# VH-VL binders against q9nrl2r1430to1533: the designs that were tried, part 3

Target 1, 104 residues: q9nrl2r1430to1533
Amino acid sequence: GGVHELSAFEQLVVELVRHDDSWPFLKLVSKIQVPDYYDIIKKPIALNIIREKVNKCEYKLASEFIDDIELMFSNCFEYNPRNTSEAKAGTRLQAFFHIQAQKL

## First folded at step 4 (VH-VL)

Design m10
Fold by ESMFold2-Fast, scan of step 21:
Structure m10 (fold): chain C 104 residues (1-104), chain A 122 residues (1-122), chain B 107 residues (1-107)
Amino acid sequence: as target 1 above (104 residues)
Amino acid sequence: EVQLVESGGGLVQPGGSLRLSCAASGFTFRSYGISWVRQAPGKGLVWVGEISPDSGYTNYAPSLKDKFTISRDNAKNTLYLQMNSLRAEDTAVYYCARDIYGSKYYYGMDVWGQGTLVTVSS
Amino acid sequence: EIVMTQSPATLSVSPGERATLSCKASQSVSSNVAWYQQKPGQAPRALIYGASTRATGIPARFSGSGSGTEFTLTISSLQSEDFAVYYCQQYNNWPLTFGAGTKLELK
């Protein structure tokens, strides 16, 4: 917990949102555009939801924040074949996240 | 002859680090994605991670992403696995394996190295 | 992650018989499944990729079939050198995942 950790989480989420490879992760996948997504992914999440949780002080530990980000990447790789632009964007953004998360 | 040869394995103490190499010959190394796969004694195959042809992306097994780093040097036709914070459960034979990479799809791993043994013990 | 389930764990057969090995994915992996053969002390050997395409140099007695979630490897007219452990693998999604293997052993 703590106020200092919330500031760090907000800063990291902003950096993720601004990254060129964030486009698959900005908001929840559309059921209209991707109707089978919610049949496969049981715990959907996106950066807008994670940011809302940060703003509402729902993360008590850095590990909880990291777990939600990792869930987001795990969902991406589980749904999207590895040869897709979505999966490749996900792996680059995840590498960026791992570097930034060392500061937490 | 298309070939991959691993090296750098050996005995390391818990908490230690080790860097494995995989030397490629007989094909255009820069055109293929390569994976690392490990196998603990008497156990099955476990994927460690992979790197794209141009190093534009890497991906790892979720349990290993904080400990392992894959890199490559296309000028030297060599793949690397940097292993940090090693524990007894990391004891395994480590293989490198070449993905069949087409312009549209990956087609599995067609060429495997002979493996290099990493033993983590006190 | 996608879980690959192989059955049986061990299959006891005699030379000249047909062996059928099963591999099931926890969700669709299209046709992006490979099969590997491994003998004690040796590296895995690629047999099949794309569920049904034989790798270069693999004898015609090895055949693969299936798509989606159900896959099979069939070895017709077993030879003595075919007694080994066989692994299926999905390479459709990250992380890449292997089945636990089926050991083919002499009756």
Scores: ipSAE 0.349, ipTM 0.835, lowest interface PAE 3.1, mean pLDDT 89

Design m11
Fold by ESMFold2-Fast, scan of step 21:
Structure m11 (fold): chain C 104 residues (1-104), chain A 121 residues (1-121), chain B 107 residues (1-107)
Amino acid sequence: as target 1 above (104 residues)
Amino acid sequence: EVQLVESGGGLVQPGGSLRLSCAASGFTFSTYAISWVRQAPGKGLVWVGEINPDSSTINYAPSLKDKFTISRDNAKNTLYLQMNSLRAEDTAVYYCAKWGYDSHLYYFDYWGQGTLVTVSS
Amino acid sequence: EIVMTQSPATLSVSPGERATLSCKASQSVSSNVAWYQQKPGQAPRALIYGASTRATGIPARFSGSGSGTEFTLTISSLQSEDFAVYYCQQYSEYPYTFGAGTKLELK
């Protein structure tokens, strides 16, 4: 049921936000700090946007929620070289997400 | 309970330097991003910068990035703001503000009392 | 940077009345807006976050609304303790930016 699924999404987003490796994903990348980011990344997203979509009941299916989280990780790996702190944090957080997403 | 206590403010001459401290207690300091926010007398709030939990990322307001340095010592539960080449326009109360992310928290949930920095001859 | 514009600069009202404060963002910030109350000589106090969620311990007379670029803080049945300056803030992207504040004063 819809309401039950939305509660699960909120719980998972909270777990992701609280994870030590969430720091690259909490909010949209700053155009001032990273001027070329939006030239490379065409569909920017962050945990604060995903959380807002959960709160507004914009996800109809678990797959839509999972797709947005995966887009966030995909953007990280596309922009950041593999040896960066951002990419390493993304790798660990994505692994954590995959374990937690099995509950969905 | 949760407390943030700023110190190190005072009267300083133009061109001088100051280091502000923010002592945290009542929460796990090492897991939260913390910001500095300043307010000139009779004026509004201006965000200075933010440091993430492990100090790997520090973001500054664009006009202040060459002037101020934010750092933290997680073992001492203390946040710092190093201020150099101070000008009269830097006169303000400086607050440290904790960024909350507990359930629906994505805002400055706790603020210190502030420490006044006055830049004057 | 995203500019936050608050209006009016000063609102003169009497206890028991309703106050409506406006905050406009120069570009969409979704619902990533917080409101703070500040009394003379005191640190700011969080009132609302996520545009419409009341912070813990905040009285029900405070309510927020809006999304995108237009936001409102409403205080119903004003109490004497509510006369203060109110700031809106966006936290959608760096740098975080605040409005210039609306001062709520006794008529």
Scores: ipSAE 0.000, ipTM 0.591, lowest interface PAE 13.7, mean pLDDT 85

Design m12
Fold by ESMFold2-Fast, scan of step 21:
Structure m12 (fold): chain C 104 residues (1-104), chain A 122 residues (1-122), chain B 107 residues (1-107)
Amino acid sequence: as target 1 above (104 residues)
Amino acid sequence: EVQLVESGGGLVQPGGSLRLSCAASGFTFSKYWISWVRQAPGKGLVWVGEINPDSSTINYAPSLKDKFTISRDNAKNTLYLQMNSLRAEDTAVYYCARTLDYRGYSYGFDPWGQGTLVTVSS
Amino acid sequence: EIVMTQSPATLSVSPGERATLSCKASQSVSSNVAWYQQKPGQAPRALIYDASTRATGIPARFSGSGSGTEFTLTISSLQSEDFAVYYCQQYNNWPLTFGAGTKLELK
């Protein structure tokens, strides 16, 4: 054996997780504390779910991975008003993602 | 070095108020959810509440929400706990603790502060 | 609220032995459980999160397992520095709740 390098998808998810603006996206929004979230958002997703899918080799194409990340940002902007810290963090993280996704 | 340091504890009379502070260093304070947890002498840990990075979401233990207010100042890297209408049963060491988000999408706490003792006594 | 029940309240063991600590949730908490070690006069120290993931710097002799309602913390080949109180915590539901602790003491 030996140490293997991370897959491109796993490396990118790790970079997103460690970005200063990842805090709204690390885990699913709490249903108990934000009860109307799941009435508005039809396909909830978060970085922990995307990372699990990467680790289980569920993404066959880069486009499928990109679609899930974009869904995550779309949900953020749909639920959160533009002047919120969540929406502002999402805007910055999405821009970072677009730069990093060029490597895919 | 990632560190949290609590201060502001002391002796207070029943019905009194205190404000605790938690100073953060060695990490980007503004991106983390931070919690207050208390521990009465010789007893276990009891979660008091939490606050998200921008203060738009603050959650409290149901038994404590009418007595305690959590706030934060990201420019000063400081978390606060305002405690009002204190009673003897509020006597405890109060810890601040950072949610462990960046390490695995977990709400476990790491690090914890050293704690500050609040004693409610006449 | 979800009640976390730890057993035994006190476990007496000798260095070199294996200790197994139990934590049971009143409702399913998935794998959203953390374990902490606390020594007298000190703040709690993170050991395990997500039921089985060791926190940074935690020795391999500490391992966690379980999902749903039953969780265990195992300490293999106990060292003298391991005598402490151990707490489990769930973060599946608000409010966040801790068990009452298991005290690991020298036999």
Scores: ipSAE 0.000, ipTM 0.569, lowest interface PAE 16.7, mean pLDDT 86

Design m13
Fold by ESMFold2-Fast, scan of step 21:
Structure m13 (fold): chain C 104 residues (1-104), chain A 120 residues (1-120), chain B 107 residues (1-107)
Amino acid sequence: as target 1 above (104 residues)
Amino acid sequence: EVQLVESGGGLVQPGGSLRLSCAASGFTFSDYWISWVRQAPGKGLVWVGEINTDSSYTNYAPSLKDKFTISRDNAKNTLYLQMNSLRAEDTAVYYCARGYFESGKTYDYWGQGTLVTVSS
Amino acid sequence: EIVMTQSPATLSVSPGERATLSCKASQSVDTNVAWYQQKPGQAPRALIYGASYRATGIPARFSGSGSGTEFTLTISSLQSEDFAVYYCQHYNDYPWTFGAGTKLELK
């Protein structure tokens, strides 16, 4: 917690959103376009939800923030076969996140 | 309903070859990674290998790479396992298993298996 | 290769009891662990994915937990249909491997 950690979370979320590979993660998966998604993924999350939680000061610990980001990637790899554009984007963005998260 | 039905098992002499088939129905076969998993009588499960949606990737257990080949025909909704240079230790029930969760690395549906017996 | 070690090899329990099955990885597999149930003469049945998520149609009495190298499958109130062999599997790094299984048998 604290103001210092919240500033760091905001900066990291902005960097993720700006990354070329963020497109599968910007908002929740559409139930209309992907009807079986919510039968498989029990804890859906996306960058817009994480950003909102950061802005509302809902993360008390860096570990809580990191857990939500990792859940987002875990959901991607659970639903999307390895040869999809979504899974490939997720792999690259997760690697980028791990480098940036060293600042936390 | 999702169904996977294996066939092609039987008795084969040491050094021989067999081709197993797995017929899929009730889902879009071309959307899924599929694995072969075997189980020797009274023993545990052993992963044989996997194939991705369009056949551009195949992965095998290191001990089986040079003797087994996995292929698929998406137009026929069928998976194959070509088995060469068979030995007694290859005696097992061979299952095809649909990979869905975690990019095809874990399995939500399994066929009932086909028994391969390697004996003289 | 990553080795999955299951313990005990055999667990004797009575209906209505709680069963706890252990699975240990020789190196970290994060939460990339699945559990399967197999009855004699039948194909394996998916129970748990991602260490803790239940597969479709699996009763709430089955739960999974763990991360890193130590994983547990718990059956909270055993039914007669639960006596089977249970396998854990990692899918963190090639090749995927299974544990040798834990046989759950009637006491």
Scores: ipSAE 0.000, ipTM 0.551, lowest interface PAE 16.2, mean pLDDT 85

Design m14
Fold by ESMFold2-Fast, scan of step 21:
Structure m14 (fold): chain C 104 residues (1-104), chain A 122 residues (1-122), chain B 107 residues (1-107)
Amino acid sequence: as target 1 above (104 residues)
Amino acid sequence: EVQLVESGGGLVQPGGSLRLSCAASGFTFSDYWISWVRQAPGKGLVWVGEINPDSSTINYAPSLKDKFTISRDNAKNTLYLQMNSLRAEDTAVYYCARKDYWSGYLDAFDIWGQGTLVTVSS
Amino acid sequence: EIVMTQSPATLSVSPGERATLSCKASQSIRTNVAWYQQKPGQAPRALIYGASYRATGIPARFSGSGSGTEFTLTISSLQSEDFAVYYCQQYNRYPYTFGAGTKLELK
């Protein structure tokens, strides 16, 4: 039997998930805890949704995968003021992502 | 309700082969990475390998990749471990364990089966 | 591979006492460590994930801390059912590795 490595997209999502600054991005924002979020953010997404799409082979191009990750960061910066813990975590995680995405 | 149940263990002679099964119930099996973990009598836990939801990615402990094969049948909600060229050092309780797929802050084994004993002896 | 070192190997304690268990990684694993409890004849039970988050149903007396290479599991007021072997595990890098365990035994 053959050994299968993790796909490039799965490896990158796993690295993002394990990063100390991933906490705002692990799952969709709670409508109960943040009721106005879905009034402002029209295309919500999170790392668990992106990971599911990777596992279901829904990304045909690296650009599609990158677009979903960038949408996640864009949503963060649109909803959260720059001086919040969420926005600061997003800034650091996005920089980490840009370095890792060079491998794609 | 969430359960994993291993079966297929038993006594096998050195050089023999054995296939273990892990039956899942109470959750959507096809959404989760599942691992095999073994434990020799009186010893600690050793990770064997894991398989992703659609079987496109299988990771093994480097020392075991040439003798063990992990597979799954999502229609039957069952995980398998094919074990070949067994030696006395492979004697252990074999557990299947679910990796938290949906919550990245955990990403550890949240649900374990009860284990099935494999004894490799003449 | 990343080596996980647990200490002490055995800790003799009495009910009501505090137990502190150490786990050290040979290289940084961030907070990607889990703790498991195993009683004789039973499967391991998840206690702590991500260094400090309690698994579902785990009593508040169990707490985890640490980051990087040094981690601690603390049981603040030992109950009779807590005498077991405790394992730490890293999930930062393949292959996943476990410590050799710390056995909590009745003094």
Scores: ipSAE 0.000, ipTM 0.587, lowest interface PAE 12.4, mean pLDDT 86

Design m15
Fold by ESMFold2-Fast, scan of step 21:
Structure m15 (fold): chain C 104 residues (1-104), chain A 122 residues (1-122), chain B 107 residues (1-107)
Amino acid sequence: as target 1 above (104 residues)
Amino acid sequence: EVQLVESGGGLVQPGGSLRLSCAASGFTFSHYWISWVRQAPGKGLVWVGEINPDSSYINYAPSLKDKFTISRDNAKNTLYLQMNSLRAEDTAVYYCARPTYYSLGREYFQHWGQGTLVTVSS
Amino acid sequence: EIVMTQSPATLSVSPGERATLSCKASQSVGSYVAWYQQKPGQAPRALIYGASTRATGIPARFSGSGSGTEFTLTISSLQSEDFAVYYCQQYFSYPLTFGAGTKLELK
């Protein structure tokens, strides 16, 4: 019994996953497809990992959750040149995230 | 499935050196922070240290920092522990252990190897 | 370093009983506590992380609770395979530290 509410983090991650610009962020970058990625990016992360951490209640503070999302965008902009479709998607999704994160 | 297999343990005399290996399979080794944890016979678990994906960050337990060196070879999917100036109190089973998530160090350990026994005795 | 103190050192119980194991941190570790089960000759197996979240494949009879400095592992309706040594670990700050263990033995 009782009513189960979705956590604010779960709601936000679901909104990010459903966004048209989430495609570069849904899962870890493949070392096979992008061999030099892990030479450049020291702390890889993706929405599927963040969502799993949310579902396992691993974020104790909103700042920890926000830091992981921001790390994901930072990695995108560090690896991908500004004129790439990945970087453009990241820019739009990050702006959307900043608006939604005001709810936290 | 995630597998970690330690090797290189054995009998060594006090003052000697030994290098342990941990062979990883079933996951993308180069994405993960990996730890060494040891356990003396009949005693509890002691964290030795950890290394990040590209070896740019290596954290050690302060009491063990000057004694052991952690390294990795991502091309071989292998983690190493170089042990120098060994003493009787270093006798232990040495485990390599991996967190569930790879993005940050300082985590709990979802996956463990079977361990390799190091015995320091004359 | 943060010291993790487990009590009791040994707990004698019978199958079907409830076992309650305690772990105390010398300073607040939030909810960054994990519990492990270890049987003789085997590697530790993760049971609980984040103080209260069951690791993958762990039966519902294992539950964790607590935050800050006081943590508890509860095993309801003990099974024969549950007799083992249990360790708590904090992963809040370096160095990572474990408790000395609680041995769960058959009465």
Scores: ipSAE 0.000, ipTM 0.567, lowest interface PAE 16.2, mean pLDDT 86

Design m16
Fold by ESMFold2-Fast, scan of step 21:
Structure m16 (fold): chain C 104 residues (1-104), chain A 121 residues (1-121), chain B 107 residues (1-107)
Amino acid sequence: as target 1 above (104 residues)
Amino acid sequence: QVQLVQPGAEVKKPGTSVKLSCKASGYTFTSYWMHWVRQAPGQGLEWIGEIYPSDSYTNYNQKFQGRATLTVDKSTSTAYMELSSLRSEDTAVYYCARWGYSKYEGLFDYWGQGTLLTVSS
Amino acid sequence: DIVMTQSPDSLAMSLGERVTLNCKASQSVSSYVSWYQQKPGQSPKLLIYWASTRESGVPDRFSGSGSATDFTLTISSVQAEDVADYHCQQYDSYPYTFGQGTKLEIK
């Protein structure tokens, strides 16, 4: 848990945010537009929330950071059928994340 | 206005192949999945497969794997389905259908008019 | 593959009657079920998705219900223009599968 770990997490989140497939993950799903989402997904999370946690030094271990990113992908695949644009974006972004996470 | 335009009919002999077209207009072609669904006379609908036009990523119903080939031409916003080794059982109306973009997904919101493929000697 | 079974195969109704069409999945598909209307000589038209959500522009006499394995499409007061084949579809898992269809006719 130090400055180097915080910088590494911030860099990784920024790379995810800039990826073309990040659009389903940038912000929490809208309860107004998708009312049933929060009935199905009990632990909602998005890149803006993860980035805020990074900036507030809430991740003590790299595993905790990785767990939150994986939760985000898990929620995507639980809510969205495999054939959807959201699920396909999630699959590609998750593969990208796994490559980048090797730096942690 | 979203439109998917397909030819009306095709007649082919058993053992040959056919390449059916579906020309899209009125939306960003590369942003939506294009699916192919067939309907034999008096029967239900049968899903063949899907293609994402931006990168030509495909998924197939295993029943058609190896016989069906889905492709796109981005410059003309046209999707194609090629079906090889045709049999009389392939006689059906073949539809292209767009998977509508929503956070829920799961919508075939626009369908082509269908091409009637008749496979006979 | 998930098998979708519709019942009845066909029915004839009088104008104004309530119509109930059934669709059964061979295993749970949660709420990932859509209903399509297909009039003679036409392409299918989306009516209902997510088991119970009406597509924009679809008359409110059409409603969907159900979850898991048992699904129903209801027409509260059938009209002459409702003569069509109705198809249910699951989109929970590959391959996507449809029921055999129910033909609705008016007496």
Scores: ipSAE 0.000, ipTM 0.557, lowest interface PAE 14.1, mean pLDDT 85

Design m17
Fold by ESMFold2-Fast, scan of step 21:
Structure m17 (fold): chain C 104 residues (1-104), chain A 122 residues (1-122), chain B 107 residues (1-107)
Amino acid sequence: as target 1 above (104 residues)
Amino acid sequence: QVQLVQPGAEVKKPGTSVKLSCKASGYTFTSYWMHWVRQAPGQGLEWIGEINPSTGYTNYNQKFQGRATLTVDKSTSTAYMELSSLRSEDTAVYYCARHLRYDSSGYYFDYWGQGTLLTVSS
Amino acid sequence: DIVMTQSPDSLAMSLGERVTLNCKASQSVSSYVSWYQQKPGQSPKLLIYWASTRESGVPDRFSGSGSATDFTLTISSVQAEDVADYHCQQYNEYPWTFGQGTKLEIK
């Protein structure tokens, strides 16, 4: 089965974007400012890309949407040391996402 | 279900190299970083390095930089540690251990292999 | 490197006694400390992570506490199967380092 709750994905992405801890995730990391990022992270993703995929109806299953959000958090924890502000923001935003994703 | 399978023992002469394997099963190989940790007889645990199986990215303990090389084969879900210029002080049990990429609570090792006893002697 | 120092080196307890194992970091590691149990001839097994969070399947008699530089593993009522070496680890900064271990024996 297909997922017919695309508006639910859009609403969840908007809630993530509005969250205080979304700042590391809004756009792709700049290769100029962080040149080693793309050597470490082979599947970069950000909320603006995920939102575009939602708008183009590219997610057929809720699991596909959840996988992309989890990839975003995985990239954060992979690149950023655990005690950084980026990793702490990611931890809080991921917890918020898990609560909201229960509605999917 | 989750298993990290390592050979039981390996014997090498000083000055040679060894390549130890760690075959993973029962989980998605690329979702967990793989670490290598050794334990000399009667001693504590010593971290050697880590590899992200998804990207091939590695970090090493400076003590082993230049002697240890970590690699993975995604098609067989196998991690490898090659240690060169072996000395008698390298005699130890070598463990592979995993940590979850998505876990922001850190680099703790939730599952360990059985260990390979490496003996370096003339 | 951050040095992790465990104390005591070894201790022998009677069944049912409360056991306290200590781990001290040479500089602050926040809450990034885990504890492992290693029985003779076996690999280490995760007990506690994030200083005080029990791993799934670990009996509730095991608890962790502490922050910054001073950490404690407590076994509220020691059992025969608890005979093992216990290792603490910091994962606050590279390289990740372990204590030398505390050996727990039953009298």
Scores: ipSAE 0.000, ipTM 0.574, lowest interface PAE 13.3, mean pLDDT 86

Design m18
Fold by ESMFold2-Fast, scan of step 21:
Structure m18 (fold): chain C 104 residues (1-104), chain A 121 residues (1-121), chain B 107 residues (1-107)
Amino acid sequence: as target 1 above (104 residues)
Amino acid sequence: QVQLVQPGAEVKKPGTSVKLSCKASGYTFTRYWMHWVRQAPGQGLEWIGEINPSGGSTNYNQKFQGRATLTVDKSTSTAYMELSSLRSEDTAVYYCARYYKGDFSYAMDYWGQGTLLTVSS
Amino acid sequence: DIVMTQSPDSLAMSLGERVTLNCKASQSVSSYVSWYQQKPGQSPKLLIYWASTRESGVPDRFSGSGSATDFTLTISSVQAEDVADYHCHQYYSYPLTFGQGTKLEIK
C-alpha cells in the first residue's frame, strides 16, 4: 500500500521504458502512420500515458496498474500479426514484465 | 530539385465542379503521399485530404467527404482534386503538398504555388 | 476533431528581440506537431517537424519545443525577413488540423 506501491510502479515503468523492446510502446500509435489502428483498437494506451498515471497517483491497486500494462500488450497482439517486429518486441517485453510484476 | 506546379487561377459558378491539378517533378512520385490544403482569403489553413499515389488510397476530412475526390495519374506524375457542388465559401487558394509516409515523424515538406479558386456569379 | 489554438493572434516586435509563439492542442498530439512560415503571397514553408526538429535549410534562430498539448515556436533574434504568418499543425489524428495562425510584424 500507498507510497511503497507507487515506488514499485515507478521502478517498473522506468525498467520497461529503458528495455530494448519498449520502442513500439513508448508513445501512442500515430493515426497518420497507421490509419486503421483506431478503427481496430478502442482502448489505446502507451507507456508515456501509464507513466503519467503513476506520477498522478491514479493507480490505487497493483491490479489496476497491471491491467493497463496488459491492455497495452493485448492491443499490440490484436493489431500486429505474429511475425511483425512490433509483435516480437511485445512478446519479449511482456515476458520481462511478467517476471518483474511478481514483485508487485 | 522538387517542384509541385499548380495553375494560377480558376473561376467557377456556384453549383458547378472544378478539377485542380498538381504536377510533380524532381522526385519519385509514388514514394510520397500528396495532401490538399486550402486557405480562404485572410483565413488559416484547412486540410482537405490525402492520397497515396502508389496505391490510390485516400483519407478525407469529413467536412469534404462526398464533395472532394482525390486522384492521381502516375504516367504524368500529376495529382488532382475535384470539388463538386461549389459555393461561394469554397473561394480559396488550394495547395498540394507532399508528405513522406515512411517516416511518421515527417511533415509536408514541399508545397505547390497554389491555385486561386474564385466561386462567383 | 483536435483543435489547435495559437496565441497571440498578432505580434509586433523590434529587430533582434526574442519571439515566442504558442500553440495548444485540445487533446494530446504527442510530438506530431509541425510549424509553417507563410510570407505574404507565398506558399507555406516547413520550419519545424516532430515538435522540435528543424527542417534542413531553416536558420538556427528558429526552434520548436513542447509535447502533448503545449507547443512553442521561438525565434531567438527576429530579423526583417521573418515577417510572416506562422501556422502550427497536428498530424497525429484525422482530420489533420492547423491553428488559426499568428501574424508576426516588425515595429
Scores: ipSAE 0.000, ipTM 0.557, lowest interface PAE 19.0, mean pLDDT 86

Design m19
Fold by ESMFold2-Fast, scan of step 21:
Structure m19 (fold): chain C 104 residues (1-104), chain A 124 residues (1-124), chain B 107 residues (1-107)
Amino acid sequence: as target 1 above (104 residues)
Amino acid sequence: QVQLVQPGAEVKKPGTSVKLSCKASGYTFTSYWMHWVRQAPGQGLEWIGEINPSGGSTNYNQKFQGRATLTVDKSTSTAYMELSSLRSEDTAVYYCARERGIYYGSSYWYFDVWGQGTLLTVSS
Amino acid sequence: DIVMTQSPDSLAMSLGERVTLNCKASQDVSTYVSWYQQKPGQSPKLLIYGASTRESGVPDRFSGSGSATDFTLTISSVQAEDVADYHCQQYYSTPYTFGQGTKLEIK
């Protein structure tokens, strides 16, 4: 069981990274370019951090992995107004994630 | 001096709702998340939920989902927790606590300042 | 939910003794553990975060260690003012959970 779950997480992260709408989520937001981001978003996360946690076998349960991905989307919608390209990308990528996550 | 000020006590009947306050001072209210934690008599601490005063986003312990509502009033730097459908087991001291953390790279978040707590007694 | 279990439930120590308090997580929480001191009638106060980082203003006799599932709070030389309940907390995943507490008393 645990090895199988980690392989599934790795595959899902790779699919998210390859998705056209992953660009706002690939790495942490720059503090210098967006100085108020870390004042508003208390638990910043990005796909590169999640990928590293998968590689270090830090996710023991699917729920822990899903929580980190959902946190990433929650941060996006908290910071970015609805009509931004970031929020729209997040909406589409989250829908894609929900379909793929049914396998977990 | 960073302070979180809470009223000392509240008494409510079962089935009613209560709205507890937490007034912050000595820091920029919207720059820190606020948590609510309760402690039943002789028991350990139990996390209720968290709110970002800047955007108003919330996360709840599933046990309190639908019963607890966290809000803030930025103009008065006050956080609120409303708890509905009160039962005797809700009798506890309710604390608000400020979250501080390291949010870049290896992110940690921890409760560095706590209010004095409000004793909520639910009895008929 | 992650269950945090503290041991012992209570202990009584002589002044100047080394005190060791334990906290176990039911699942791997990495180093996302904090320790709080709560004196009778008072709110909890942060002692340690990230398993081993001492909060500013906390005496250096307090130290934390551990990772994954096993965590320890140590008081190198217990003082009279250290009489309190000590709580560990994981903040690795929601809901954040606390141990039941360990009560420290002086003999």
Scores: ipSAE 0.000, ipTM 0.574, lowest interface PAE 14.8, mean pLDDT 86

